# VH-VL binders against Methylated protein MJ0556, part 40

Target 1, 173 residues: Methylated protein MJ0556, of Methanocaldococcus jannaschii (q57976)
Amino acid sequence: SKFVKLHLVRTLNKYKELQKIRVKDVMISGDVIITTPEKTIKEIFDEMIKHNISGMPVVDDRGVMIGFITLREIRKYMTSHPYLNVGEVMLKNPPYTTADEDIITAFEKMIESNKKLDQLPVINTKYPEKILGKLEGIIFMEDIIKLLYENIIKELKTLVSFYNHNTEIKIKY
Below, E stands for the ipSAE of ESMFold2; O stands for the ipSAE of OpenDDE; V2 stands for 0.75 times the mean of E and O plus 0.25 times the DockQ between their complexes.

## First folded at step 20 (VH-VL; framework fv_ecleralimab)

Design z5 (from x4 with heavy chain D61Y; at its last read DockQ between E and O 0.68; V2 from the best seeds 0.66)
Fold by OpenDDE, look of step 20:
Order: sequence, then structure tokens, then C-alpha cells
Structure z5 (fold): chain C 173 residues (1-173), chain A 122 residues (1-122), chain B 107 residues (1-107)
Amino acid sequence: as target 1 above (173 residues)
Amino acid sequence: EVQLVESGGGLVKPGGSLRLSCAASGFKFSWAYMHWVRQAPGKGLEWVGHIKSRDEGGTTYYAAPVKGRFTISRDDSKNTLYLQMNSLKTEDTAVYYCTRGYWQEYGDFDYWGQGTLVTVSS
Amino acid sequence: SYELTQPLSVSVALGQTARITCSGDNIGDKYVHWYQQKPGQAPVLVIYQDSERPKGIPERFSGSNSGNTATLTISRAQAGDEADYYCQAWYSSTDVVFGGGTKLTVL
């Protein structure tokens, strides 16, 4: 449930090490699949299927993110209007993150989003409240989860090690 | 090609009214933040106000000198921006430019019209 | 009210580098945009977001912004660069401010 997920995030925030991890440390910057508003949703649908992604940043000729198109939105119109432009269907105020934001916050944004996003575009902006900046990358929920898992395991191992050194009962992990 | 063409300028007496129009083409007008900027003869650029896109609520904001006297509006079906100027003063004399704001707040003005001259004189 | 301060005029020799400053409190935290205006013409965007050039603007034009000063730099000045230059920034989501403008003379 959403509640459980949020509770988990809050608990994880207690770990200082996780709070030090920034989006820029996890994001993909070189191989971001993007589209333009002039493309058709049919074209974008094919791209999403090809790359197994559920969303794509929409950028203008400046490389600035102007929106985000989701597979969900595309599916709504694909059958009836396959030649609609991405600009007509895209989210105009999508969730986003910045490079310096911590990954927990980014994760929270994804969870809290009513758009059910599994990724967030990373933008470079002096105004965090606006999407005026260039697209710098994209961060995937999967990558965040993987990182969180690794850190949890690390902490668990540390605790187990501590326990084993201080008790007669030994735990294997 | 993006084009902005202002019209409606002219001579008006103090206390009078004038309505300027800006015809836009070459882009999705309904998505655009639009601004008015004026320039008095031999002076610098002065921001007059803006109107957001309908999707953003179509809200307007005005510079202090024109607040309460000027009204910005838009007709997306006609791709036209308007500036209704009431209670005109001599200091309102200027070339009035229609400009497109780049997407959202804090952006630049990437396209400008050639301007229309408004002269307020007795 | 917020103000952006520019020098009234700047002179540069042909082929040399001109620098036009725009000063404002903590302007480095804001995006500054620059416009060129030649006599009898509408302004033209030459730099946006501190240092980005619109398509068609020569590489000779560059911008920087830090601290309390934004700077428009015009390298290898040409006669055609003679114009008025204006900086512009937002001090709030609704308030746009222009600098007073700088007249650039190419000698």
C-alpha cells in the first residue's frame, strides 16, 4: 500500500548514508530516450515498446524539458487517434527531480505521483519549482530500489556481524 | 515561422482608451505565456504585464504603473493577444511590443513583434 | 522595487572584446536574459538563462552570471554589434525586470 511504502521511506531516511546519495549519483545521463512534441503517439508508442520503457521526456529544440509522455496516456488515444502529436497528449506539468536532490525524495515523488511514474526526468534549473532547465538525465525507480536494497543488506550484515561477536548464538546470512 | 504582429496603436488624449491587438502565428498560441513590453521614446524596455496560458489558469499580472488601468486578455480561437488600455496618461506613450514568454515563468522572451506606437498627448 | 543596473554606455574597438554588466542583489541565483536592440528595431534575444545562445546568435556572444553581476561578453566586436543591450530577470513568479540598457559603441 501507499502507506506502507511511505512508512518504509521514512524509516530509510533515518539512515544517514542513504540521505547522502543524490540523484546525480544514480541517474542515467548519456542514454536518455527523449521525444519531441511534433512526433506522433504511434511513433512514440513503438519506441516505448522497443526500449521497454513506460515514459519519455518531451524536449524542445533547446533541449529543455517541456513535458512528459507516458505509455498510459498514449494507450488512451492510440486506437482512436494514433497520429496525435505528443505535445497534445503529454503531461505539461510532470513530476521531475534535480541532480542535487536526494534519491529518497525522488523515490517519494514517484510514489506520491498520481501518474504512476517509474522514472523521473532530471532537469538543470535554478528554479526547482519550474521545468525551465535542460534535461540532464533520467532516474529510474528500479535503480533507486536496487540501491536501497544493497544498503539494507549492508546494514543487516553489519548488525549480524555485531550480534555474532557478542553472543553465543550465531546467525548466518 | 513564429510571427507576432501588433496593431491598434495611435494617438489618444489623456484619459482616453485604446485597445491593442497582437496576432500570433507559427506556434501553438494556446500554450504560450504572452507578455506586453513597452518602450518610451528614447528610453529603455519596461515590462507591462503577462497572461498565462489557459491551461495554467489564464491568470494575468501587471506592472505597478499600469495596474488597474490596463487589462491583458487573449482569444485562443483567434490566436490573438489584447491589451486594453484605459485612463491613459502621457507617460504611457511608448512603442508596445507583444512578446512570447518561453514556456513558463522565469523564462526569456524569445520572440517579439515589431511593436505599435501609442502616443498619449493633449 | 527590484532593479537591475547597467552601465549607460560601453565602448569597444573593432575586433576587441566588450563586456556589459548587469548588477542586482543575488542576481546570480536568477536566470538572466539578454536582448539586443538596434535603432528602430524590436529587441532580439541574444542570451538566455545566463549563458545559452539562441539559434542564429554568433558564438561571439556569451554570458555569465554569478554573485551580484551578470555579464554579456561580445568577443571580436563587429560594427554590426553596435546596439542597445538589455538584461532581464524575474524577481518573482510574476515580476519581470529589465535593466536600464547599455549602449554599445564600436569604434
Scores: ipSAE 0.744, ipTM 0.878, lowest interface PAE 0.9, mean pLDDT 91
Fold by ESMFold2, fold request of step 21:
Structure z5 (fold): chain C 173 residues (1-173), chain A 122 residues (1-122), chain B 107 residues (1-107)
Amino acid sequence: as target 1 above (173 residues)
Amino acid sequence: EVQLVESGGGLVKPGGSLRLSCAASGFKFSWAYMHWVRQAPGKGLEWVGHIKSRDEGGTTYYAAPVKGRFTISRDDSKNTLYLQMNSLKTEDTAVYYCTRGYWQEYGDFDYWGQGTLVTVSS
Amino acid sequence: SYELTQPLSVSVALGQTARITCSGDNIGDKYVHWYQQKPGQAPVLVIYQDSERPKGIPERFSGSNSGNTATLTISRAQAGDEADYYCQAWYSSTDVVFGGGTKLTVL
């Protein structure tokens, strides 16, 4: 049907438009809450609750990215070993993204991760398989999902406008 | 305060063996990637090899000129890095430095010991 | 198999700018680290990851890296900057390469 064909074309077009959006357009680049390997999991658990966050980049004393830690790692040890250091339990090879990567690729990395991450550190590195570099920001799955949702609504309104233009029946939205 | 102190250098004949030690303090040694770098008298720096952190299996890597003759090991309970040097040649004569790559490969060497001299001659 | 080539020596007048080059195939795709070594002493890190200064290294030291050449720049050269300088990069887990070293002489 004509409507179905037009919807498929519009779906492809919105996917192409979303592919133009870069991580840097969505990421949090200022006020990123970070931690260090010497802190205890109890300390960072308290920080995560206070700031309503579920993960933190781990940096060395020079600000170089060395790992990532989430509530998942903390929950494994919090009851039995609350004073264990972040450096003992952090993810040393977390998935990551870059500022110029598109948000669809970043989202796919979150979904495909066997670590079940709802966020990715955004780093500037010369090595595609290493996190060695500077932390530039953090991107949250929630923020990508909100953007995808908002984009779908915009396209749906366009489809309704097209329908109203091409039929005698008018839909108010 | 990070400190690295090498020991075990000395005079040895070609074909002989020596074991070098590096005592570490001021940081969590078990977290660290550790390296050996050497410098022949009047010459430049040459990487010898490294060992990864304990939690990454302590995997070792060697430069081609020493592979099969040198063995890097670590004892995390004593905060000590070792270099076992076998089948020594005159071209192995150098000051041997212990240095820290700390968190990962591909990075810099941020702290160095003062070195220990190994002389291989008849 | 991999080499990093540095000039054997560089001279600079007091207060002027010295540049020490480090040439290697596609070195701009690698992080380059720089070390200063004074006679009878261990090397000291002065630049890491191409252009970053560790704590305690004066801003007179800077670095750049692109294409086939990395450069250590020492502005307002002082007598205390007279030393050997080495560049260093990784090409693999077994190819950790130092340049041949450059003796900087402050005139």
Scores: ipSAE 0.677, ipTM 0.839, lowest interface PAE 1.3, mean pLDDT 89
ESMFold2, look of step 20: ipSAE 0.603; ipTM 0.817
ESMFold2 (binder alone), look of step 20: mean pLDDT 93; pTM 0.951
ESMFold2, fold request of step 21: ipSAE 0.657, 0.664; ipTM 0.830, 0.837
ESMFold2 (binder alone), fold request of step 21: mean pLDDT 93, 93, 93; pTM 0.951, 0.951, 0.952
OpenDDE, fold request of step 21: ipSAE 0.634, 0.642, 0.649; ipTM 0.867, 0.870, 0.875
ESMFold2, last read: ipSAE 0.647, 0.659, 0.658; ipTM 0.824, 0.831, 0.827
ESMFold2 (binder alone), last read: mean pLDDT 93, 93, 93; pTM 0.952, 0.951, 0.952
OpenDDE, last read: ipSAE 0.632, 0.652, 0.637; ipTM 0.870, 0.874, 0.868

Design z6 (from x4 with light chain D29E; at its last look DockQ between E and O 0.64; V2 from the best seeds 0.63)
Fold by ESMFold2, look of step 20:
Structure z6 (fold): chain C 173 residues (1-173), chain A 122 residues (1-122), chain B 107 residues (1-107)
Amino acid sequence: as target 1 above (173 residues)
Amino acid sequence: EVQLVESGGGLVKPGGSLRLSCAASGFKFSWAYMHWVRQAPGKGLEWVGHIKSRDEGGTTDYAAPVKGRFTISRDDSKNTLYLQMNSLKTEDTAVYYCTRGYWQEYGDFDYWGQGTLVTVSS
Amino acid sequence: SYELTQPLSVSVALGQTARITCSGDNIGEKYVHWYQQKPGQAPVLVIYQDSERPKGIPERFSGSNSGNTATLTISRAQAGDEADYYCQAWYSSTDVVFGGGTKLTVL
C-alpha cells in the first residue's frame, strides 16, 4: 500500500539523517564530572551518588584521559577495600567515541561493548586503539535513544499498527 | 616531588654484563609505564625499552638493537626499575636515563633521572 | 626503521622568534613531544601532544603539527633558551623515535 511505502521511505530517510548527526551535537561538554587516580573509591562513590551518575572519566593533573571508572568496578571492592585508589580499579581501555563520529556508531559501541556502558567518553585522540588524548565531553545512551525513538522507532510502531489494522495476524510491539 | 635516581653504571668489557637500577619516589610507581632512554656521548637520545604498569601485567618492549640482550624489570615493593644488560658492545656506551612514561603507550616522558654512564671498552 | 629529521642547528637573535622543525612521514597523524636539554642535564619536557604546555613552561613555547612537519616555536628568545631540542613520537608500540636534535643558539 501507499501508506506502507511512504513510511518505509520516511524511515529510511530519517535513518540517513540520523547518520549525519555527530557526537559533538549531542554530547555534554563543559561541567563533565571527572575524577583523578589518587581519589579513593569511597570518595568517588559518594560523588556518584551526589550527582546521580554511574561513571566518571579519570584524568591526570594535566586533564589528559587515563581511564574510566564505573559503579560496577567500585561495587566489586567497596565493602572490603573502600580506600583503594581509583587508579587501582579504573578501566584503562574503556570504549570511547570522538566528536566527529556519528551517533549511530557511538550507540553501537555502547551496546556491543563487553563492558555494557550507558555512556562513552568523547576523546580527541590520534590513536584509535588508545584513550590517549583530550577529554572533550561525554555522551549518554539516553540522549541517543531519544533521537532514535523520535525518528525510527516511532515510524516502525506506526507501520506495525497499520499492519495489525489491515491483517488478521497481529504483531505486538 | 617526583624523583628518579639511576645507579649501577661503570666500565665493562665487551661481552660483559651490568645491571642498572632506578630508584623512584614521589608517585605511585606501580601505576606508571617506566622507560629507559640512552644517549651516547655527543649524540642524540635513543629509546631502549619500557615496562608496563603492574595492572597491565608488567610486560616489556625493546628497541631492536637491544632486544634479546637487555631485560627490563621492576620491583613495585621497592619502587625500583632495573635494566639488566648482557652481551654488551662498544655501541652500548651511553648515559642511561630512566624516565616516567605517560600512563600508557604513545605518551610523553615527563620526569627524567640524572642518568648513569655505562662505558663498554677494552 | 622510522626517522625524524631536525635541522642540526638554528640561530635566533635575542628577542626574536625561533622555529625548530621536525619532519617525518605522516607525522601530523602522530602526537609529537618536545624536550629541551641543556649541557650536562637530563632532558626536560617542554611540549606534549603537539601543542600542550606542561606546568612551569613559559607561554613563549608553543607547538604545531600537521602534514609531514611538526614545529616548536619559541617567541621572544632568551639566552636561557639556548639548548638542544629533540622531537619525539611513537610510530608503533615498539618504535619510539627521537629526532636527531637541534642546537638552538641565541645570538
Scores: ipSAE 0.548, ipTM 0.792, lowest interface PAE 1.8, mean pLDDT 88
Fold by OpenDDE, look of step 20:
Structure z6 (fold): chain C 173 residues (1-173), chain A 122 residues (1-122), chain B 107 residues (1-107)
Amino acid sequence: as target 1 above (173 residues)
Amino acid sequence: EVQLVESGGGLVKPGGSLRLSCAASGFKFSWAYMHWVRQAPGKGLEWVGHIKSRDEGGTTDYAAPVKGRFTISRDDSKNTLYLQMNSLKTEDTAVYYCTRGYWQEYGDFDYWGQGTLVTVSS
Amino acid sequence: SYELTQPLSVSVALGQTARITCSGDNIGEKYVHWYQQKPGQAPVLVIYQDSERPKGIPERFSGSNSGNTATLTISRAQAGDEADYYCQAWYSSTDVVFGGGTKLTVL
């Protein structure tokens, strides 16, 4: 539920160490799979299946992100209109993040998205409220979750170690 | 190839009205932010106003000097941008350019028409 | 009202480097775009987003923006570079501002 998700984000924000992690520390900056608006959704569908991804940034000749195409949207039209251009089907105002944004905020954006995105494009812009800059990377929810898990486990181990050092009863971890 | 072609300029008396048109081609016009920029003879560039894409609400905004007198509109079915100029003043004399705004606000004007001259004189 | 200030004129010797400045409050926090206009012609975008060159614009054209000043740099100036140059920025979501323009003379 929305409430559970919000609670999770609030809880995560209590960990100061997690707040120090920025999108740029987790994002993929190289080998980002992108498309152009002139491609057909059939072509893009094949690419998504090939690379096992559910979305793809759409960029123009300047390397600026102009949209985002999801597998969900493609599936809506694939059967009836496989030769539609990506530009016709793409999200024109997609959610996005910036390199300097913290990963919790990015995670929150993904969770709150009505588009069920498991990734966010990373935009280089002086105006974080606008999609105007170049695409400089992509961040995946999976990578964020992995990082969160690692940090939580690390903290738990530290606590257990402290406990074990100060008590007769030992906890295994 | 992107092309913008202005038309409708001419001589008009103060207090008169004139409607400019800009025919666009070579790009998806309905997705574009469009602007008018004018240049008085021997002077610099002055932003007149803009109209957003329909997807962005198609809202308009204007420079202070023309606000309330000028109206920007668009017909996406005809790939045409309009500038309705009412209550014209001598200081409105200028070459009027239609330009495509690159994406949304804060972007550049990547394509310009050749302009159409509007002369307001008694 | 927001203003961008440019020098009225800049002169450069052939083959030398010209620098045209555009000053504004905290302009470094904004994207600045530059346009070239030759006599009797429409403006042409030569730099966008502070330092990016459109396709077809020579590498001799470069831009920077920091603090209160944006700068258009034209290296190895050619006679064909003689023109008026305008900087442009947005000071709000809907307010476009141009500089006063700079006349570049190539000597």
Scores: ipSAE 0.715, ipTM 0.874, lowest interface PAE 0.9, mean pLDDT 91
ESMFold2 (binder alone), look of step 20: mean pLDDT 92; pTM 0.946

